# Designs tried in a protein design chat: VH-VL binders against q89xp2. Part 35

Target 1, 226 residues: q89xp2
Amino acid sequence: MTSPCKHGDRPPGRHDLVFVSPAGWRAMLDARDDLAADSLLARWPKMRWPTIRRRALPHEATGVALGLPLPPSAGKKRVALLVEIDHVASVARPPSLQQARAYAPRNWWPTLDRLDGLALRHSVDARVYGSLAWQSLTGLDYVTGRSDLDVLFEFRSETDIDRFVADVAAIETSAPMRLDGELMSADGAAVNWREVHGGASELLVKSIERVVLLDRHQFISGATGS
Short names: E, the ipSAE of ESMFold2; O, the ipSAE of OpenDDE; V2, 0.75 times the mean of E and O plus 0.25 times the DockQ between their complexes.

## First folded at step 9 (VH-VL; framework fv_polzastobart)

Design g1 (at its last look DockQ between E and O 0.33; V2 from the best seeds 0.00; counts 0 for: pae E 3.3 > 2)
Fold by OpenDDE, look of step 9:
Structure g1 (fold): chain C 226 residues (1-226), chain A 118 residues (1-118), chain B 107 residues (1-107)
Amino acid sequence: as target 1 above (226 residues)
Amino acid sequence: QITLKESGPTLVKPTQTLTLTCTFSGFSLSTSGMGVSWIRQPPGKALEWLASIDWDDDKYNNPSLKSRLTVTKDTSKNQVVLTMTNMDPVDTATYYCAREDYWSFDYWGQGTLVTVSS
Amino acid sequence: DIQMTQSPSSLSTSVGDRVTITCRASQSISSWLAWYQQKPGKAPKLLIYDASSLESGVASRFSGSGSGTDFTFTISSLQPEDVATYFCQQYNSYPYTFGQGTKLEIK
């Protein structure tokens, strides 16, 4: 049975938003008795809210591994889900800083704007994940006074990464929140920006497939061994 | 077995209000994912969605009908009621109620022809 | 509102033939599309949901494919009992909207 190639959607990578079909939601929830009573999970498909692509757990069954973070009001639980590829309805990138701005606390706006400007100057795509992203996607309250700003910086081969992270650190000095996030290469491999800024010779590199320790230069040059 | 049945007047005068009742069995509107929708079809024409009500008592109306529609449910009776005000001959159609399972209509009533005429 | 455009409006084919009907949405509807069969004087019957999922009890000769804006409904081998009007319906957003229908006849 030739699985109808759902047209042109790239396989979902790490941090990508994954929209699951109603049939997929039924399948996922039916397989998880522990989730059946959760009213918010029941609401999730109704609201057509996305999940997030995650790495598979060790010994996890074949499928597309998904994550669903519940808001603080619901215990801040991270739900691990698994769906068949055929039930992936669509894939999207995380929201941009600009898209998420309206959903952020007002005191965050100057920092968001500075980061957005920095990204533009360096030809870096800046997107958000974590609490701000989910707040923007669902309209639910995810951001608290203790929340960090989680940013995904998609850099290019021409990006001066050392200068870029130095500038990010400079922005953080006046920020009302911690700036967390990752530098992501074109192949989807990512490193915490603070590791890079710290001058480490080896970096903990995360991809959808694996977590590896790589030489700093290898990562920056795009030689991630994938 | 899942069944739905529409009931109400088959003849309505212009400017009057149409009230249709959908009585169903084999499922409950307390079940997550369940809803009931009203769809109509003028003779020889395409289908038009009118309104929906779901297990969470959320209601959705077709904006083209400019608030002429009201949908309510009685979960205990397994009934959904549609009211449509200010009926016009152009509203002459077969009216269906259907079960909505996460947005697709998997079971339908037989439909009831409503004629609007003086 | 999302407009659904079906093609063709009518089709006449022979028993055993492959039938293809297309539905195009005015904007992306992801995979939120259903196909219905309606016989004269009867209510519509759900055949396909979520663009490609076959409804329980529906013959395997029926199938659906597509995502985004372009969708295809297929009957692999047309049977006499398949004479009907077929409709696509999007449920990506309210209001739900249907295609204008495709009337399928046998030569």
Scores: ipSAE 0.398, ipTM 0.765, lowest interface PAE 1.8, mean pLDDT 93
Fold by ESMFold2, look of step 9:
Structure g1 (fold): chain C 226 residues (1-226), chain A 118 residues (1-118), chain B 107 residues (1-107)
Amino acid sequence: as target 1 above (226 residues)
Amino acid sequence: QITLKESGPTLVKPTQTLTLTCTFSGFSLSTSGMGVSWIRQPPGKALEWLASIDWDDDKYNNPSLKSRLTVTKDTSKNQVVLTMTNMDPVDTATYYCAREDYWSFDYWGQGTLVTVSS
Amino acid sequence: DIQMTQSPSSLSTSVGDRVTITCRASQSISSWLAWYQQKPGKAPKLLIYDASSLESGVASRFSGSGSGTDFTFTISSLQPEDVATYFCQQYNSYPYTFGQGTKLEIK
């Protein structure tokens, strides 16, 4: 269900998935006895499940820092991996909201349907990350009674963002979960939807490279200087 | 040394159920990443993957054979069993079991020819 | 199912010659590909895995290359013991599928 990023797509974003090559998995399994010995961790290379980018630790001066978010039953940890750049096979966008719906708890379905309809009306591309994303990617039980719904809303410069976030807020009032959503501009910069709904004149904008304060017009236009 | 050996009937009548046993040594199916696969080769034709069973009892089968296939394991006996129902003369082939190291088939049994005829 | 198209179906060549066999996947399989050798009356033997990695104990005259959909297997200098049928196999997704084989003979 997830699509690899293609030439001409926006640059890989902070929620995008990283697929490791067979050579990359073999190198990690050869170097890491803990990976080879753990039944759950061994399923990642077996199933060819993706990983996610993480911040490199100081001793990881070379390579690409990746993580495996484990399900709650395994202690809710993110296992740190390090691969050579040559072992990154592809990068893909997170699952779409439509694709992830089938893997969500049934009591989430009305909220997901309303969000999907809202996204369609505003021409917003809605995707999931966090627990629902990983449940849809692996089939393992990530979503719990305490889980947020983590939604990425990729908007366009034409989108009426103020109206959009007002409608998101209305949907959340009857939702069975907290909605933890981000608005992402065409250049991959993202801000929490609640900051926009709350009327903040300056927004804390996150990208793969940095965190900056922008006024709301700069963010909506996609102006981060790139 | 890693070895695998197929055993079972070599002649089967149409409609009968075939049961083949793969007995292996030199590795354990309890080891993460290990699996055993069944592959067949009709005379003069290409190899066809049939089914796999892995270290945590996950099973995979070739959908072209639908529900005709059952694969099971007994880790304590180092055995994997293939059951194939409703045999037909087109199923005449050499049947191999092979070790699957995550994905690739690095060790193979010698194979057993199974002929399906009246 | 991912179709594996192998070429040529057979070839006959001389000891010392360079041999090239190609395999094309109907969809991208990244580098999830293996090459096998099957001598007459014997089970297949793994030669190359992950498209280009040489299996332990396999002669260095064998090599593989490619990624995505197009893959190449090469014997740099054919030896008499290399008479066999050679198969490619994808392991990108189930069902795992094989090429139809290339029968290699010495003339």
Scores: ipSAE 0.385, ipTM 0.734, lowest interface PAE 3.3, mean pLDDT 87
ESMFold2 (binder alone), look of step 9: mean pLDDT 92; pTM 0.937

Design g2 (at its last look DockQ between E and O 0.50; V2 from the best seeds 0.00; counts 0 for: pae E 2.8 > 2)
Fold by ESMFold2, look of step 9:
Structure g2 (fold): chain C 226 residues (1-226), chain A 118 residues (1-118), chain B 107 residues (1-107)
Amino acid sequence: as target 1 above (226 residues)
Amino acid sequence: QITLKESGPTLVKPTQTLTLTCTFSGFSLSTSGMGVSWIRQPPGKALEWLASIDWDDDKYNNPSLKSRLTVTKDTSKNQVVLTMTNMDPVDTATYYCAREDYWSFDYWGQGTLVTVSS
Amino acid sequence: DIQMTQSPSSLSTSVGDRVTITCRASQSISSWLAWYQQKPGKAPKLLIYDASSLESGVASRFSGSGSGTDFTFTISSLQPEDVATYFCQQYYSYPLTFGQGTKLEIK
């Protein structure tokens, strides 16, 4: 489904996938008895499934802080992992809407198709995260009847953000699920699409390191195409 | 301490079904991360992976052999069985079983030569 | 299917020489690669796993390097007992595949 990409394409963001090397997995399994004994967690390295980057805790001064979201059948937990930088084999973008479609409930397909068409019209890179992303990456059952559609919209400097979010709102009107979408700049900073649609003058900007309030104009004008 | 041993017929006729048993000791196939694989080597040729079965009872077959392969396990007997249907002279090879410990083949059986001829 | 292309097919060199064998994958396999030694009439023996990790009990003159698509196996100083055929093998995805082998001989 997803292939590693070179690191220089863009800085990694909150939703980027991190693939751990076999040496990294062996080191983690050797250090963590709870991890080594769990048959589901043992499947992760066997299947070459990625992890996701998370905010580091204060005592995690060295290394790369990673998370491993488990499916609802396993209690819907996120396992905390810490690896050495040398054990990060590659970083990849989340699955595209097109890749994820086959793994979505069929009643989601019209909404996914409309979002894909909208993204194409606005030259926006549309990706999924959350439950649909992990369902498409693993084949395990992550999506439930209460699941949101978590979409990441990576916009470019030429993107008309205000028109884009207005069109997203129109699509959500008839959607069978809540759209939990984020607009992401090239540096990996993201805001909820509803804050932009609602006309807020300050936006809650999320990045891998922090959550901060930024001026709306500053966030929008800071976008780069890559 | 860890050993694997292949057993079964050494001579089969074309169209017959080959059944090989891998009996192992020193590890359990119920341990997370463990698997057993079958690999063959025709005389003077490269190694060819045939099939694997893991602790989670997932089974993997070489697609070049289509549905000719069946692999099963009996964890209580420390055995893995390979069944290969419709044998042909081109299937003449030494057949190995090997332990898969988190992805690579770290222990191999001695191998058994299976000859397929009229 | 991931094809593994190994070169050279055969190599003849002198005791004490440095030996280099390469293996190229048809797509990225990260570092999910092993190297095996096989002597005539014997089962293969694992030498290197995870592209560069030395298996326990294997002589330190053997080493491996590389990631992605291009991998190298090295014998730093060839010994008489190293006469064998050497194989690379990817374990990134099924079907598992081997290189065609490199037959190493002493002049």
Scores: ipSAE 0.424, ipTM 0.754, lowest interface PAE 2.8, mean pLDDT 87
Fold by OpenDDE, look of step 9:
Structure g2 (fold): chain C 226 residues (1-226), chain A 118 residues (1-118), chain B 107 residues (1-107)
Amino acid sequence: as target 1 above (226 residues)
Amino acid sequence: QITLKESGPTLVKPTQTLTLTCTFSGFSLSTSGMGVSWIRQPPGKALEWLASIDWDDDKYNNPSLKSRLTVTKDTSKNQVVLTMTNMDPVDTATYYCAREDYWSFDYWGQGTLVTVSS
Amino acid sequence: DIQMTQSPSSLSTSVGDRVTITCRASQSISSWLAWYQQKPGKAPKLLIYDASSLESGVASRFSGSGSGTDFTFTISSLQPEDVATYFCQQYYSYPLTFGQGTKLEIK
């Protein structure tokens, strides 16, 4: 059975969007009786909406661990899914700030623009996850008056991280929402930007494989031990 | 056993409205994931999808037929109704209703030939 | 709209021969593709769904492969009862669209 030439997509990393094949959707939903009656989940493959790559749960079966967050109107439930690697149709990066802007509340626009400008100046790739990302991806209402802006800052070796997070904090002072998010290194390891800004000597580093406490300098230098 | 059956007029005059009813059994449009589609086939020609309706009452029409198509469901009767306005001889075809399973058609009616003629 | 182009439009082969029909989509449709068999005067019958999954009750001599834009339908050993027109259909997006069909005959 010649495995269909899966387009050379890189393995999905943490926060990546994962599009699942028809066979994959069938398999996932058939394996979950508790989800079979959910109308929104049935709609998901119909609308060709993505899932998000997550870390595997402890003792979870072998496969690609996926998450599917339902909107507040549907109880804000986070559905954990598992799919075989062969049923991954494609992988994409989370939406950029620019892409998501049109779907954000208007009062968020100045903050989004400032963050986008900051990212560009520091050669940081800024993308969104969380409620704004899903709102942009689905068109459903995910963002509420209590929503935070979740940003993924993919930094480079030349990035002045301390200056960058200081500037992010400065932007937050005039923002109508909290700015949450992570700094992500090239290897996919990520830390909450507030931990870095707080000057912690040790950082809680999250990757697709593990969660570890690392020395600040080790993380910044790219020595994440992966 | 899953079955579908088309019913309606087999002869329609030009400019008149065609109304077809699909009566089905063995499944329900109250079940998430279920849908019913209308497909037609002119004699000796290819299949053409016309319209779909699903469990969530979402409706889809072929844009090539513009606003001529309307599809509705009566879940309690297990029926789906297709209306097509301003019929023309070019619309002469066998009309099928079919069940959608992940938007492929796993069960079909036998089809009904509709002739548009003065 | 996504256009589905089948090849060939018609073919005539012998009993026992391997038959191959191709379908090309105008854009990527992942694996959202089905193959149908239609005999004269009958409704289409689903043979393959999700590009390569065999429908229940369908003979094992039928198979499908491919993803993205290029798909292949195969009959490993043609039988007399396989005389029919075959259609591909994409269900990646609306409007749902069919190929023009391939008429299969026996010499």
Scores: ipSAE 0.499, ipTM 0.788, lowest interface PAE 1.3, mean pLDDT 93
ESMFold2 (binder alone), look of step 9: mean pLDDT 92; pTM 0.935

Design g3 (at its last look DockQ between E and O 0.48; V2 from the best seeds 0.00; counts 0 for: pae E 3.3 > 2)
Fold by OpenDDE, look of step 9:
Structure g3 (fold): chain C 226 residues (1-226), chain A 118 residues (1-118), chain B 107 residues (1-107)
Amino acid sequence: as target 1 above (226 residues)
Amino acid sequence: QITLKESGPTLVKPTQTLTLTCTFSGFSLSTSGMSVSWIRQPPGKALEWLASIDWDDDKYNNPSLKSRLTVTKDTSKNQVVLTMTNMDPVDTATYYCAREDYWSFDYWGQGTLVTVSS
Amino acid sequence: DIQMTQSPSSLSTSVGDRVTITCRASQSISSWLAWYQQKPGKAPKLLIYDASSLESGVASRFSGSGSGTDFTFTISSLQPEDVATYFCQQYNSYPLTFGQGTKLEIK
């Protein structure tokens, strides 16, 4: 009896937060002897913390590929997990800049606010991933003095991408941290914003399915070569 | 085989402190993910969760009774101890300890009836 | 606190009948719900977890469904040994809370 597909949740895409059911956590941890003794991993489902959707590894078994980054205090280990689709309890988008702001160092606030304002002006959805996102999600210490800010910029067809990335670069000049991140099209394909800003004719485009080199204009126009 | 057993006084006077011990076997609180909980049930009434303690010594108490409850573990003895202060006749109930499996309870002790009476 | 309300409080049915018990949460609890069977003088027994997952060793005539706020427990064909009180329990958030119970009897 096919468990009724919880109707409402879109399949998780790259960078999406994935909440796994208790049964899913049981299955994942039971299948991984190397993880069974990790107290933080055992705590993760109890705290109802999410995982992040990642691309599948080559030759990885069928399922939903998930990532779990441990904080610096736990060695910054990135745990690769695999879960059955039926054990996905819910999916969410990464935290917005506004949501994450309260968890960022105070000296980051001016930069976050500027980026937020820029995103709004260009009708770009700006979300965070990386250390700041996990700090906001867990309350654990992920951000250090060496941390960069990882931002996901979801752009639209009308977005002036060249101007947008130029403005991002301008903001970075006064930022206390390095600004990393990706420009993401509507179909989920993403490119590092620095590649775009650098004027490269070909871009390394990442999606949940593949990594490909695409012509700059093709990517910007929304053609991902699928 | 997993087993749990409650032990302690079955009669307590009002205002006194109740101390119950849960002795278990078949699992260990040194194992990551393991938790033991206390649940009580007044005669003919619903179940009430009281407290939980996990392998990392994190404790969760029912807020309605938080000021009165203390839960501790002795991993070496496979024991969990519940203390409840200022007992009242309304606290008369069967007290259970149970193994918690991701917030549900898959193994229970037989329970011990605690009567609070002068 | 999340309140769990069961319906009915009691019911009497015949052997072989389909039995349905409902549990309603005061707020959404996703699928974080368990069902227990408690026989007189005994500790509760876990039957269903995560709203619809059957606990190991539990008869297939028992099932659960639902999400959000409304949940259903079902016995497809009532057996004499099923006489008991049934409880739902949410574990969406602390404090963990139980329903008031449904007493099931056979006519």
Scores: ipSAE 0.224, ipTM 0.696, lowest interface PAE 2.2, mean pLDDT 93
Fold by ESMFold2, look of step 9:
Structure g3 (fold): chain C 226 residues (1-226), chain A 118 residues (1-118), chain B 107 residues (1-107)
Amino acid sequence: as target 1 above (226 residues)
Amino acid sequence: QITLKESGPTLVKPTQTLTLTCTFSGFSLSTSGMSVSWIRQPPGKALEWLASIDWDDDKYNNPSLKSRLTVTKDTSKNQVVLTMTNMDPVDTATYYCAREDYWSFDYWGQGTLVTVSS
Amino acid sequence: DIQMTQSPSSLSTSVGDRVTITCRASQSISSWLAWYQQKPGKAPKLLIYDASSLESGVASRFSGSGSGTDFTFTISSLQPEDVATYFCQQYNSYPLTFGQGTKLEIK
């Protein structure tokens, strides 16, 4: 499934998958009766499924803030977890679009194939998050008839971003779902692709630490704070 | 007090189907995180995991035994049943049932020796 | 499938001696590993889980260490009642697999 970050990849952070150690799960189960009592949550340590990083709450000054998005059948909750750094066993990138394809509804396949082709032509690394990612990671039913396709497009400095997002918009016109995705720069900062396609002069840029407004040129150049 | 006990035939003929029952007490398979597993040990040999069934009825079979294994549970009777088809003399072993609490097998039955011979 | 290789297959040592048994996994299992003691004619007994955590009621002379692929089980001072066969077991992924065992005897 997903690989740990390698030398030369963007720094770990936003959308990263985090695998919790046995000791970490033991500590959380001992401290959290709600985790132990929930049949679905109890499956996570059993299956060795990952968690995701989330922004820490103010009172979570120590530890690593993680989350578990539950499937629609369990009420579309995101369960908040907090673990000690020593209980992070490994970190991996989100599933690639190619890896996730087999887990998507059949009527999504033409759109996924077109996105793969587009990403290849532009040397963009396309990965998934959201419902399709979790369906591919767990095998549980996350994707519904009303689900968006959440794609992470990791672009390079030479990428013609304006042409790329125009082509994404063209693909969406024939898609059976709304394409909700992010462009991610080399330093891990991300912006919604529609903001770029819409021509906004300032973009809402998200990272694991914060959300800031940046000038369009600042985001594209990659001169972004951590 | 947590206990598990294996029951079933101690002698079967080649090609026959073995059915073993694990009857347990002191815990429930309705408890999240609980599983009951079957493990066997041929005389003088290593332990081999066969199958598990968990609290929400997910089942896991050792792929080396292909589709020979079926595991089911009856939560109201505190029982787990192993069925193993097409028995062969190499399947002669002590068969254990054991409880898993996510991580490891913390309680075991005493085991039952099953001999497969013509 | 994850293969578990134990070493040594048998050993004989004296009461009071330190005993070390190793277990190597064919691929990383993080610390999803247990150690069991089995006396002749009896079912295995869990001693160590999560590679290093002592099961309730188990004597403190038993310990475990390691992560990834290399794991060690130690008896700090061998007692007569410790004569048994010891097994490691990974529970990182299905199929669950055991080491072949280490038979421990007193000289």
Scores: ipSAE 0.386, ipTM 0.729, lowest interface PAE 3.3, mean pLDDT 87
ESMFold2 (binder alone), look of step 9: mean pLDDT 92; pTM 0.938

